# VHH binders against o75319, part 215

Target 1, 181 residues: o75319
Amino acid sequence: GNHIPERWKDYLPVGQRMPGTRFIAFKVPLQKSFEKKLAPEECFSPLDLFNKIREQNEELGLIIDLTYTQRYYKPEDLPETVPYLKIFTVGHQVPDDETIFKFKHAVNGFLKENKDNDKLIGVHCTHGLNRTGYLICRYLIDVEGVRPDDAIELFNRCRGHCLERQNYIEDLQNGPIRKNW
Key: E = the ipSAE of ESMFold2; O = the ipSAE of OpenDDE; V2 = 0.75 times the mean of E and O plus 0.25 times the DockQ between their complexes.

## First folded at step 14 (VHH)

Design le42 (framework vhh_4orz_3; at its last look DockQ between E and O 0.90; V2 from the best seeds 0.80)
Fold by OpenDDE, look of step 15:
Order: C-alpha cells, then sequence, then structure tokens
Structure le42 (fold): chain B 181 residues (1-181), chain A 120 residues (1-120)
C-alpha cells in the first residue's frame, strides 16, 4: 500500500557524489500516491530526485534499486533515458554473494559503457543507507581495493548519514572479499 | 605542493636486481593507490605494478613473479623490488598515484621518473 516507510522522513533525500567515483546514494523516492500522507516539504518523488541531482550539477546515468518491494514507485515514473535496474535485496541481513555479484556486474557494465561521460550511478534502498552503503562499500573494497574503514567513512560523509547496521559494518571490515566474476 | 620523487634506478646486468623507491608528499598518501609505470625508448608507457590503498597488489604479466610492489604509509613511500632483470626491462620508471585504480583511467599525480638500464 501507500504506507510511508518507517523513519523515511529522518534521512536526507539525496547524498553527494562520492569524489573519485560515479556513485550517489539517495533514499527511495515515493510516487504521487504517497504525497497525501506527507507535508509538501517532506515529499520526495522521482521527479524531485532528478531535480535535486540537477541542482548538484550532476546527471544520473543509471538507477539501481535495492528495495525488496515495488510499491514505492514505478520505472515508468523515470525518464526513458535513464536505465533502471532492480536488485531485490532483503533488508537487515548481509547481501548474499549473488546480490553482491549482480551489483558489481551492473556497476562494471555501466562504467564500461559510459567511459565518454560523467553520469552517475544512483543507488538506493529504502533509506539509501544500509543496503546501499554496504554494496557501494563492498564494491570499493573488493574491486577498488580500498581499505574498509576508508570506504565506510567516504560513504557516510557523502550520504550525510552513517551506516547503522553492525552486521554490515562488521562484514565490510572483517568479512572475506567476494569474487568479482 | 604535491611531489612524487623516484630513486634507486641505475645500471644493472641481466639477472640482477634493483629496488626503486618513490617518496610522496603534499597529499594523503594512505588514501591513494600507488602504481609503477615504465616507458622504453620508442615505446608507449606501460603499466607495471599497482598497490591499492588497501594493500592489494597487481602486476603486468611481463613482470609477474619477478617484481614486487610494496608501500609504507608511515613514511609515505612505495617501492618496487625488481629481480631477474632483463634487457627488455630497460626504461624510465614512473611513480603515479590514483585513488580508485580501476574506476578511473587517469592518474592524479606523477613523478619525474628514474632510469633503469639492464645490460646484456
Amino acid sequence: as target 1 above (181 residues)
Amino acid sequence: EVQLVESGGGLVQAGGSLRLFCAASGFTFSKYAMAWLRQAPGKRREWVALITSGDRTDYADSVKDRFTISRDNAKNTVSLQMNSLKPEDTAIYFCAARKFPYMNTEYDYWGQGTQVTVSS
């Protein structure tokens, strides 16, 4: 239904580009049917997402949706020029190897096909924080060879909120590297 | 001011060893992946070795098992141990820095290079 996700209002709608990367994280935009349950200043629609990205002088080249539901918005709500990828990701638990691989593959594919531009990979889950942060950091750690603490710090700083889930943090810091192919 | 200064180059006989050093200053060294590249006369510059900020290493096939890259974050240095050197290893060796070695194609900082000559 049109139930506002718990604590959704508590998070900044859109983070900042992670310097040196093509990543930007944001909370899930909500389709028009949710607006009746929100104050005008709380609304964050797919249209609002793109407006906010433009305000940062950036452009989205891909949206990766990590939510485990399709009730928040429809791909049809997005511009046709921006590819949309759904990776159903269960909350609260560390994503499995298949999920991690899907994410890495999508990112690598995007980078390969978008060498001639500077468009961003927009990643979101419900709050754009825990699942989103884990997978972005997992990529930086596994693919870019970044120190876990540095990856986490960079994400937190750019998202404007810190990863909250200890199991995610623990896995990033001390968990095994996942294969990249 | 950002600086990368290479040292340790020189003349060595085939089968010999050299150790190159690169001293970095003017940026947060520990946040960067460090790489060695080389350019031989009349040839394109080629990647030789990489060590990420997380201390993961990678090597070109031509130097794999002969060269070893390492870093010391406390001293802001990166080194390249070169063993079993061959005449085809003769080149100017450059130290370079990049935060994300695979997402980006360009290096942020470069050294001036050090000459390595391997005689037959």
Scores: ipSAE 0.767, ipTM 0.894, lowest interface PAE 0.6, mean pLDDT 95
Fold by ESMFold2, look of step 15:
Structure le42 (fold): chain B 181 residues (1-181), chain A 120 residues (1-120)
Amino acid sequence: as target 1 above (181 residues)
Amino acid sequence: EVQLVESGGGLVQAGGSLRLFCAASGFTFSKYAMAWLRQAPGKRREWVALITSGDRTDYADSVKDRFTISRDNAKNTVSLQMNSLKPEDTAIYFCAARKFPYMNTEYDYWGQGTQVTVSS
């Protein structure tokens, strides 16, 4: 069905580019069939996503979709020039090493293919917060060598919402660095 | 006004040691990755060593196990201990800063360089 995801309305649709990185986070866009349950100002479609990115004078070069499902929108709703990658990420649990490696590999591939532009990696889960924030911060910690609290602060500020899942926060702060490639 | 000021360069015989220092000011030093790069006359500048904002280090293969980078966030300094020096290490050594060493291909800030000359 067309059920609005729980608490989806409570979150800003799109964050701000994280300065010095290629990341921007957002909540899952919802295809037109969901709009009958939404006030006009609550709507956030795939096209709305691209308009909001353009309003920030930015351009997406990759979308990483961390959800399990295809029910929210179809990749066909995106412009053909924006690559789309689904990386299933288990909710409510710290992502496993395979998921983390897939995310790192996707980012690495993007950076190589986009070294001559300034396009962004858009990352979303359902709310664009917990799974999204965890993987972005895990990348910054493991690959870029950023201190955990600095990574979390940067994500929270740029997303406009703080990470909520304590097990994710604790793993970022106190868990082991995962191997990269 | 951002400044990176290198010191500690000089002439040393092969097999000797030297320690370089870089004093930083005008930016939030603890948020930046710091690097040493070097350039011999007529050659391209090459990366030597890296220390991230979280204190993780990496080295070019040519200097691995001979050079050690370190930082002191209280003093806003980064240093490069250079042991077992070879004539091929002769170069101007530059201190440089960027926030995200993998994602950022350009450095935000550069020092003026300090000459290291290793004689046979």
Scores: ipSAE 0.766, ipTM 0.883, lowest interface PAE 0.6, mean pLDDT 92
Fold by ESMFold2-Fast, scan of step 14:
Structure le42 (fold): chain B 181 residues (1-181), chain A 120 residues (1-120)
Amino acid sequence: as target 1 above (181 residues)
Amino acid sequence: EVQLVESGGGLVQAGGSLRLFCAASGFTFSKYAMAWLRQAPGKRREWVALITSGDRTDYADSVKDRFTISRDNAKNTVSLQMNSLKPEDTAIYFCAARKFPYMNTEYDYWGQGTQVTVSS
């Protein structure tokens, strides 16, 4: 069963770097075995991801994978030079404080180790939208002190798609600041 | 086009107060964190106070409980209320702007500075 994730084809593969930040969001890459079910212009493998990032004159320094599965691609499909971090997050529900802390800790660690370069933190879930957008915006709100609506607008513009989950949006706009980072 | 213009500096006696203002123009002020930094004669520039675009504040230990930073997005102004001034507070005070103050070490915009002199 190499089934394409529901609605995966509806989303742009890779967004743009969020200006002033090190974040770039994308949908889950699909390993070569999925390409039998895709037209050439629909393919988005790990190799395609790195080619698209390069086409934007950007370079990945870390990938954070938020999917609750290992079926789409393996870490071994990524270049050895790019660290990979798996944070298992369940879709539909707002990530818990432990997940939020783990994400913030990974981002802060990357920034400290990469202060002399301009490499990006690539973040993805299945569609690169709801879990991805939530955690990036949560970081900007809690750590950077950005207004929630400004964080959401910046993510939406750069991803090329708007956050869809109302519970995620509600938590970002009106939920408590998590002082865990 | 982009400008940060400081005002309110001057000479004050130890124990006195001053209020500094920074008028911003040429960028979307409400989207930026605003900071005050100072440079005393013969010393390196040091950070004093920060207010984020979401109105969270942070202060250097040396000024904590004496200085208060605030902003007025309608007027594109950031202010620094300085109380219980000490001779050690004597410096040129600079206004500076950056969007993501903890992610980035570089400020996007700087003012020219305003002199504060605290006499014993």
Scores: ipSAE 0.721, ipTM 0.873, lowest interface PAE 0.8, mean pLDDT 93
ESMFold2 (binder alone), look of step 15: mean pLDDT 87; pTM 0.883

Design le43 (framework vhh_4orz_3; at its last look DockQ between E and O 0.96; V2 from the best seeds 0.83)
Fold by ESMFold2, look of step 15:
Structure le43 (fold): chain B 181 residues (1-181), chain A 120 residues (1-120)
Amino acid sequence: as target 1 above (181 residues)
Amino acid sequence: EVQLVESGGGLVQAGGSLRLFCAASGFTFSKYAMAWLRQAPGKRREWVALITSGDRTDYADSVKDRFTISRDNAKNTVSLQMNSLKPEDTAIYFCAARVFPYMNTEYDYWGQGTQVTVSS
């Protein structure tokens, strides 16, 4: 059914824009059918997402959905003007090179198409933390040449929660640079 | 107040060497990518070399294997060792800073430049 994802209530809905980047991270929004199982203050719908982004004086120009499932919301729940991209990303293990490449390609394509505006790339998995943080940090490390600990610190601070999975953290800190193509 | 101050420019014969320095102040130097750019008379400013906050380096094809960029986070300096200089390397050389060298379209900070002149 409409089961709320495990621990979903424990996470802030939307982070802050990561300064100097085009990234903002959030947990998966839940369409209205899930709200029967939520207190009013716990609700976080696609509409709520866009309202919270507007409250930050920001605008989304792309949403990258890292989940395996379509059950949380449908792309038609998003404004028609906001591109949506799903990149199926396996949880609990370090994403493979093809997944990392797809993410980098999507980001680089967005940056080219949006060089004349300041719109953001919204990235989410289920909780907007581990898979989301890994791929954002992998981009910053591999493409931008940022030190792993600086990338992780920036993500954690702006998301409002620390990356939790040690295999992700270890791979970011000590794993190989991945190819960008 | 943020400042980037270049030094080490001058006149040198073709085949010679020079080392440029850029002293930085007023910002968290270690979190910035640092770059050298140059502008020759009558030409557009062009990128020369880059060193990321993670110490990864990149070079324009025209200077690869002749120039070496390095940084010293303890002294807040970046340098450009220029070997095997050619008259085509004659330009004003600028130090510049931005946090994300490929994602950011503009530099946050610029130096005033130092003249390098390579004679035949």
Scores: ipSAE 0.682, ipTM 0.856, lowest interface PAE 1.0, mean pLDDT 92
Fold by OpenDDE, look of step 15:
Structure le43 (fold): chain B 181 residues (1-181), chain A 120 residues (1-120)
Amino acid sequence: as target 1 above (181 residues)
Amino acid sequence: EVQLVESGGGLVQAGGSLRLFCAASGFTFSKYAMAWLRQAPGKRREWVALITSGDRTDYADSVKDRFTISRDNAKNTVSLQMNSLKPEDTAIYFCAARVFPYMNTEYDYWGQGTQVTVSS
């Protein structure tokens, strides 16, 4: 159905580009059918997403959708010029190695194919915070060799909200490095 | 003002050892990956070694098991221990810095370089 996700209204729709990276995090945009349940200022559609990105003088080159449902919006709601990748990611639990690998592979592929531009990798889950933050930080830690606390701090600052899930934070800080290939 | 200052270069015989140092100032050193690169006469500059902000290390195949990169965040220094030196290691060695060593292709900061000469 078109039930608004719990606490969805509490989060900023779009974060800021993470300096030195191509990452930007945002909460899930909602298709038109959700608008009747929202005040006008609360609405955040796929179109609104692109408008907000443009307002930051940025351009999306890829959207990675980490939600575990398809009810929020359709890939057809996105411009044809922006590829859409779905990685079904269960909430509240640390993503498994396959999920992590899929994410890393997608990011690396994008970087290889987009060396000639500065387009962004847009990543979202429901709130664009916990699953999103974990996987972005996991990438920075595992691939870029960044200190976990620095990765977390950077993400939190740019998203405008802090990672909330202790199991995610704990895994990032003390968990093993996951394979990159 | 950002500065990277290399030291420790010199003349050494083949099979010998040198330790290079790079002293950094003017930026948050602990958040940057540090790298050593070298350029031999008539050759392109090549990457030698890297240490990430999280202290992970990586080496070019040509120096692996001979060179060791390390850093001291308290002193804002990065070092390169070079053992079993070969004539082909002769080059100007540069210290460089960037936050994300693999996502980006260019370094934010560079030193002036230090000459290393290995005689046969």
Scores: ipSAE 0.890, ipTM 0.941, lowest interface PAE 0.5, mean pLDDT 96
Fold by ESMFold2-Fast, scan of step 14:
Structure le43 (fold): chain B 181 residues (1-181), chain A 120 residues (1-120)
Amino acid sequence: as target 1 above (181 residues)
Amino acid sequence: EVQLVESGGGLVQAGGSLRLFCAASGFTFSKYAMAWLRQAPGKRREWVALITSGDRTDYADSVKDRFTISRDNAKNTVSLQMNSLKPEDTAIYFCAARVFPYMNTEYDYWGQGTQVTVSS
C-alpha cells in the first residue's frame, strides 16, 4: 500500500551539503499517490527534493537510493538528466562489504567524471539517517581518512538529526577500515 | 590569522637526513589533513606526503620508504622525516592543509616554504 513510512514525518526532508564534500542527505521522496495522506507542508515529492536543493543554490548530479523497496517513488519520477543508482540495503544491520564497495565505487566514479563541476551526490534511505549516514561516514573514514567522530559530527550537523543506531555508530568508531575503494 | 610556518630546512650531503616541521595556528588543526609539497628549480610543484586527520599516511613514489610524515595535534605541528636524501630532493618544501585530501585537489592553507639543498 500507500502507507507513509513509520516516523518519516519526524525527519527534516533535506539536510545541508556537507562542507568540503559532494554529499547531501535526505529522506525518501514520496510519489504523488502518497500526498492524499499528507498536509501540503508535509509533502516531499521528487520534484520537491529538486526544488529544495535549488533553494540551497546546489545541483544534484547523482542520486543513490539505499532503500530495500521501490514502492516510494520510481526512477522515472526524477529528471532524465540526473543519474539514479539503486543499492538495495537492508535496514538495522551494518551494510556488508559488497554494499560498502558498491557505494564507494559509485562515489569515486562520480567524482572522476565531475571534476569540472560542483554537482552533488544525493544519498537517501527511508529516513536519510542510519543507512545513509553510515555509508557517507564510512566513505569519509575509509577513503578520506577522517577520524570517525569527526565524520559522524559533520553528518549529524548537516543532516540535522543524529545517527540513531548504536551498531552503526560502533562499527564506524571501532570497526575495521574496508580497503575496497 | 591563519599561519603555517615551516622550519628545519638546510644544506645536507647526499645520504644524510633532515627533519622538517610545520607549526599551524588560526584554525582547528586536528580536523585537517596536512601535506608536504615541493618545488625544485624549473619544475612544477609536486605532492610529497600526506597525513589525514585520522592519521592515515600516503607518499609519492619518489619518496616512499625514505620519508615519514607525522603529526602532533597537541602542539599543532606536522613533521617530515627525510632519510637517504638525494640531490634530486633539492627543492623548496611547502606545508599545506585541507580537510578532505582526495575529494578536492585544492589546499585551503599554505606555508611560505623552507629550502632543502642536498649536495652530491
Scores: ipSAE 0.732, ipTM 0.874, lowest interface PAE 0.7, mean pLDDT 93
ESMFold2 (binder alone), look of step 15: mean pLDDT 85; pTM 0.865

Design le44 (framework vhh_4orz_3)
Fold by ESMFold2-Fast, scan of step 14:
Structure le44 (fold): chain B 181 residues (1-181), chain A 120 residues (1-120)
Amino acid sequence: as target 1 above (181 residues)
Amino acid sequence: EVQLVESGGGLVQAGGSLRLFCAASGFTFSKYAMAWLRQAPGKRREWVALITSGDRTDYADSVKDRFTISRDNAKNTVSLQMNSLKPEDTAIYFCAARQLPYMNTEYDYWGQGTQVTVSS
């Protein structure tokens, strides 16, 4: 269906690039069929996403879609020049080691293939907050060796919203490093 | 104003030890990965050791079992304990800072270097 995700309107469409990284986070874009339920200023289609990224003088080189559904938009709704990767993640649960590995592998592969440009890795779940923030922070902690609180602060500041799920925050702060990169 | 100031260099006999220090000021030290690099006479600069903001350490193969990097965030210092020194360790040793050591290839800040000379 065309039901707008719960609380989707409460979140900024797109955060800012996380300085020093290739990451930018955003909430799920909604295809044109959802627009009849939205005011013009609330619309955030795949086209709107790319326009907002361009307005920040940035360019997407990869989209990682962490939602557990394909109902919000289809890969065909994206420019064919931007690779799309689907990693199915269940909300509320800390992503498992296989999911973390897939995310790290995709990021590392992108970075190796894009050394000659400044293109960004766009990451989203439904709200672009909990699953998105967890996996980006997990990458910074595990691969880059960043202090957990610094990773979380950087994500929160750039996304414009703080991670809400205490189990995600607890795992980032006190959980084991996953040596799966 | 950012500064990285190295100390502890000098002349030492082969098999000896030295401890290098780097005092940092003008930036939020605890948020940066800190590295030691060296440049031997007539050679390119090479990376020696790294400690991330989260205290993970990494070493070049040539020094892995002989050198130990550590940091003290309360004092804004990074140190390099160098044991079992060899003549081939003779170089100018540089302290450098970078927030994300694997995603970005360029260091944000550099020290002036300190000379280490190991005699046979």
Scores: ipSAE 0.548, ipTM 0.793, lowest interface PAE 1.8, mean pLDDT 92

Design le45 (framework vhh_4orz_3; at its last look DockQ between E and O 0.86; V2 from the best seeds 0.79)
Fold by ESMFold2, look of step 16:
Structure le45 (fold): chain B 181 residues (1-181), chain A 120 residues (1-120)
Amino acid sequence: as target 1 above (181 residues)
Amino acid sequence: EVQLVESGGGLVQAGGSLRLFCAASGFTFSKYAMAWLRQAPGKRREWVALITSGDRTDYADSVKDRFTISRDNAKNTVSLQMNSLKPEDTAIYFCAARQFPFMNTEYDYWGQGTQVTVSS
């Protein structure tokens, strides 16, 4: 149904652009049918997302949706000018190599198609934290060669919340580099 | 004020070695990827070597197995050990920095360059 995801209210709606990257993370926007269960100040719709991005003087050029459902909003709720990509990512476990590959491939395609602008890749799961942070950090580590702790620190600071899943953190810090790009 | 200052260039005979250094200041060195590029007479500037903030390295095919890039985050330096030098390695060598070498299309900072001349 249209019930509010657990702890969704506890997270800042949108983070800040990660400096030097094309990434911004946010929690899942909720379509208007959810607003009956929210105080006005708690609402975060697809429209609210774009307004908040504009307030940061930024523009989205791609949204990568990591949730396993289409329940929260429909792609039709987004401007037609913003590409949308769903990468089904199972929660609570470290994403498999296929999921990591799909994410890296999407980022690479975006960079090629958007080399002449400064638009951002918006990435979200339900809370915009654990799955989102894992895949963004995995990209920074594997592709950009960033130290794991530096990638995690950058994500945490810009999201405004720290990664919570210990198995994700341990895999980023001590797991193998994935050369699946 | 950000500065990258190259040193260690000079004249060498073919088959010889040189070690280039780049001293960095004015930014958080350990969070930047560092690169060496070179510009030979009459040619366009080309990439030579890369070391990421996480110490992963990559090289242009023409210098693999002869050149070694390394960094010292405690001293804020990057170096390029150049062995088995050939006349075609003659160029001005530049140190450059950017945070994310595959996502960033431009370098944030450049050194002034140091001349390397390899005689036959």
Scores: ipSAE 0.773, ipTM 0.898, lowest interface PAE 0.7, mean pLDDT 93
Fold by ESMFold2-Fast, scan of step 14:
Structure le45 (fold): chain B 181 residues (1-181), chain A 120 residues (1-120)
Amino acid sequence: as target 1 above (181 residues)
Amino acid sequence: EVQLVESGGGLVQAGGSLRLFCAASGFTFSKYAMAWLRQAPGKRREWVALITSGDRTDYADSVKDRFTISRDNAKNTVSLQMNSLKPEDTAIYFCAARQFPFMNTEYDYWGQGTQVTVSS
């Protein structure tokens, strides 16, 4: 279907760069065909995403799309200069170890290839909150050795919304470190 | 103003022990990974030990099982306990701070160093 995702309008389009990291989180951009269902100030297309990132004096070098659908926008709606990676993740469940490994590998690969620039890794799910926040925080905890509550606080502050799913928060705080990168 | 100030260096006989301290000010210490690096005369600076903001530790192979890094967030200090010292441990020891140590290759802040001399 061509319906706007439930509660999509409730979330800020783009957060701020997480200081000291290469991460920026946002909600799913919606291609032009969705605009007739939105007021002008509600529109958030792939073009709008890049304009908002530029307004923050930042530049995207990679987009990681965590949605379990391809209906919201197509990779070809993005500039050819920005790599796009799809990692299909189901909502509600804590991502499995294979998904966590794919995310960490993609981030580490990007960092290795982008040592000489300050380009960002843009991460989104539908709302840019629960799956997005989980995987970013999981990277900071497992790879960077950050305290779980510090990772969550940094993400929440920069995204402008707090992680909502208690099972995700519980796994971040008390779950095992996944050494699979 | 950010400062890292090392202390505890000195002269010690081979097989002896020293404890180095680094006092930090001017930044949110608890959010930073802290490292010790050393530079011997005529050699390149090398990494010795790391402690992340979440208290995970890592060590260079040359010092594993002999050195222990620790931190005290209430006092904004990082320490390096050096046991079973060898003449090849002789170097200036530097304290350094870096957020997200695997994402960033350069240190954000550096101390001025403290001399450690190990005699045979």
Scores: ipSAE 0.703, ipTM 0.863, lowest interface PAE 0.9, mean pLDDT 92
Fold by OpenDDE, look of step 16:
Structure le45 (fold): chain B 181 residues (1-181), chain A 120 residues (1-120)
Amino acid sequence: as target 1 above (181 residues)
Amino acid sequence: EVQLVESGGGLVQAGGSLRLFCAASGFTFSKYAMAWLRQAPGKRREWVALITSGDRTDYADSVKDRFTISRDNAKNTVSLQMNSLKPEDTAIYFCAARQFPFMNTEYDYWGQGTQVTVSS
């Protein structure tokens, strides 16, 4: 259906680039069919996403969609020049090792292929916060060797919202490093 | 002003040990990965060791099991314990900082270097 996700309106549409990384997080853009249920100022479409990214003088090179549904927008709503990757990620639970691996692999592949530019990896779930934050932080911790608290703080600051899920935070802070290969 | 200042270099006999230090200032040290690189005469600069902000370490094959990198965030220092030194370890050793060691190819900050000479 075309119902607006719960609390979707409460979150900033797009965060800021995480300094030193290629990551930017945002909430899920909603296709045109959802506009009937939104005030004009609440609308956030795929087109709006790209406009907001441009306003930041950035460019998306990849979109990783972590939502567990396909009802929000279609890949066809995106420019052909921007690859779209779907990683179905269940909400509210710590992503499994396969999901983590898929995410890491996607990021690493992008970085390998985009060494000659400064395009961003756009990551989103529904709110662009918990699942998104976890996987980005997990990458920074596992791959970049960043301290968990620093990774979390950086993400929170750049997203403009803090990770909310205690199980995610706890896993990031105290959980084991996941295999990178 | 950002500064990285190396110390501890000198002359040592083969098989001997040295401990290099790098004192950092002017940036949030604890959030950066620190690395040691070296450049021998007539050779290219090469990576020696790395310690991430999360205290993970990595070493070049040539120094593995002989060198140990460590850091003290309270003192804003990174150290390189060099054991079983060889003449081929002779080089200027540089301290460098990088926030994300694998995403970025360039180091953000560099020291001026300290000379290490290993005699046969």
Scores: ipSAE 0.749, ipTM 0.886, lowest interface PAE 0.6, mean pLDDT 95
ESMFold2 (binder alone), look of step 16: mean pLDDT 86; pTM 0.873

Design le46 (framework vhh_4orz_3)
Fold by ESMFold2-Fast, scan of step 14:
Structure le46 (fold): chain B 181 residues (1-181), chain A 120 residues (1-120)
Amino acid sequence: as target 1 above (181 residues)
Amino acid sequence: EVQLVESGGGLVQAGGSLRLFCAASGFTFSKYAMAWLRQAPGKRREWVALITSGDRTDYADSVKDRFTISRDNAKNTVSLQMNSLKPEDTAIYFCAARQFPWMNTEYDYWGQGTQVTVSS
């Protein structure tokens, strides 16, 4: 369908690069067919995403799409030069260990192959907040060894919105480390 | 001004112990991972030990079970307890800091080093 996702308009399209990392978070881009339901200033297409990243003097090297749908935009709407990875992640649930390890392996592989550049890993779910923030923070905690509250604070500040799902926050603060240093 | 200042180096006999200290200033110490690296004469600099901002530790195989890294966020210090020292541990030991230790190959800040000499 062509329905705008619930509360999608409530969130900033793109956050800022998280300093010291290669991460940038954003909400899901919406293909042209959705624009009839949006004011011009509310539009956020795949093209708009890349324009906003360039406006920050940044460059995307990978997009990780955490949505459990393909209805919002198609991978072919993205430049061919930017790899696209789909990790189907169910909303509302803390991502399972398989999803967490898949995310970690994708990030580690990108970093290994992009040592000589400063390209970013763009991560999004529907709102670019809960699933996105969880997986980025989980990576920082489990791999980089960051304190949970510091990881969450960094994500919230750079995204411009705070993680909302209490079960996600509780897992990050008190949950087990998923064994992947 | 950012500073990392090492101390505690010196001459010790094989089988002995030394404790190195690194005093940090000019940055939010508690948010940084802290590391010790060493450089022996005529050799490349090698990583020895790491402690993350979340207090996780990791060690090079050559020093595992002999060295212990720890930090004191109230004093802005990181320490390296070195036990069962061997002549091959002889090197200049450097303190270094970075926020995300495996995401980047570069350290953000470096000390000037402290000499450790282990006699046979």
Scores: ipSAE 0.652, ipTM 0.851, lowest interface PAE 1.3, mean pLDDT 93

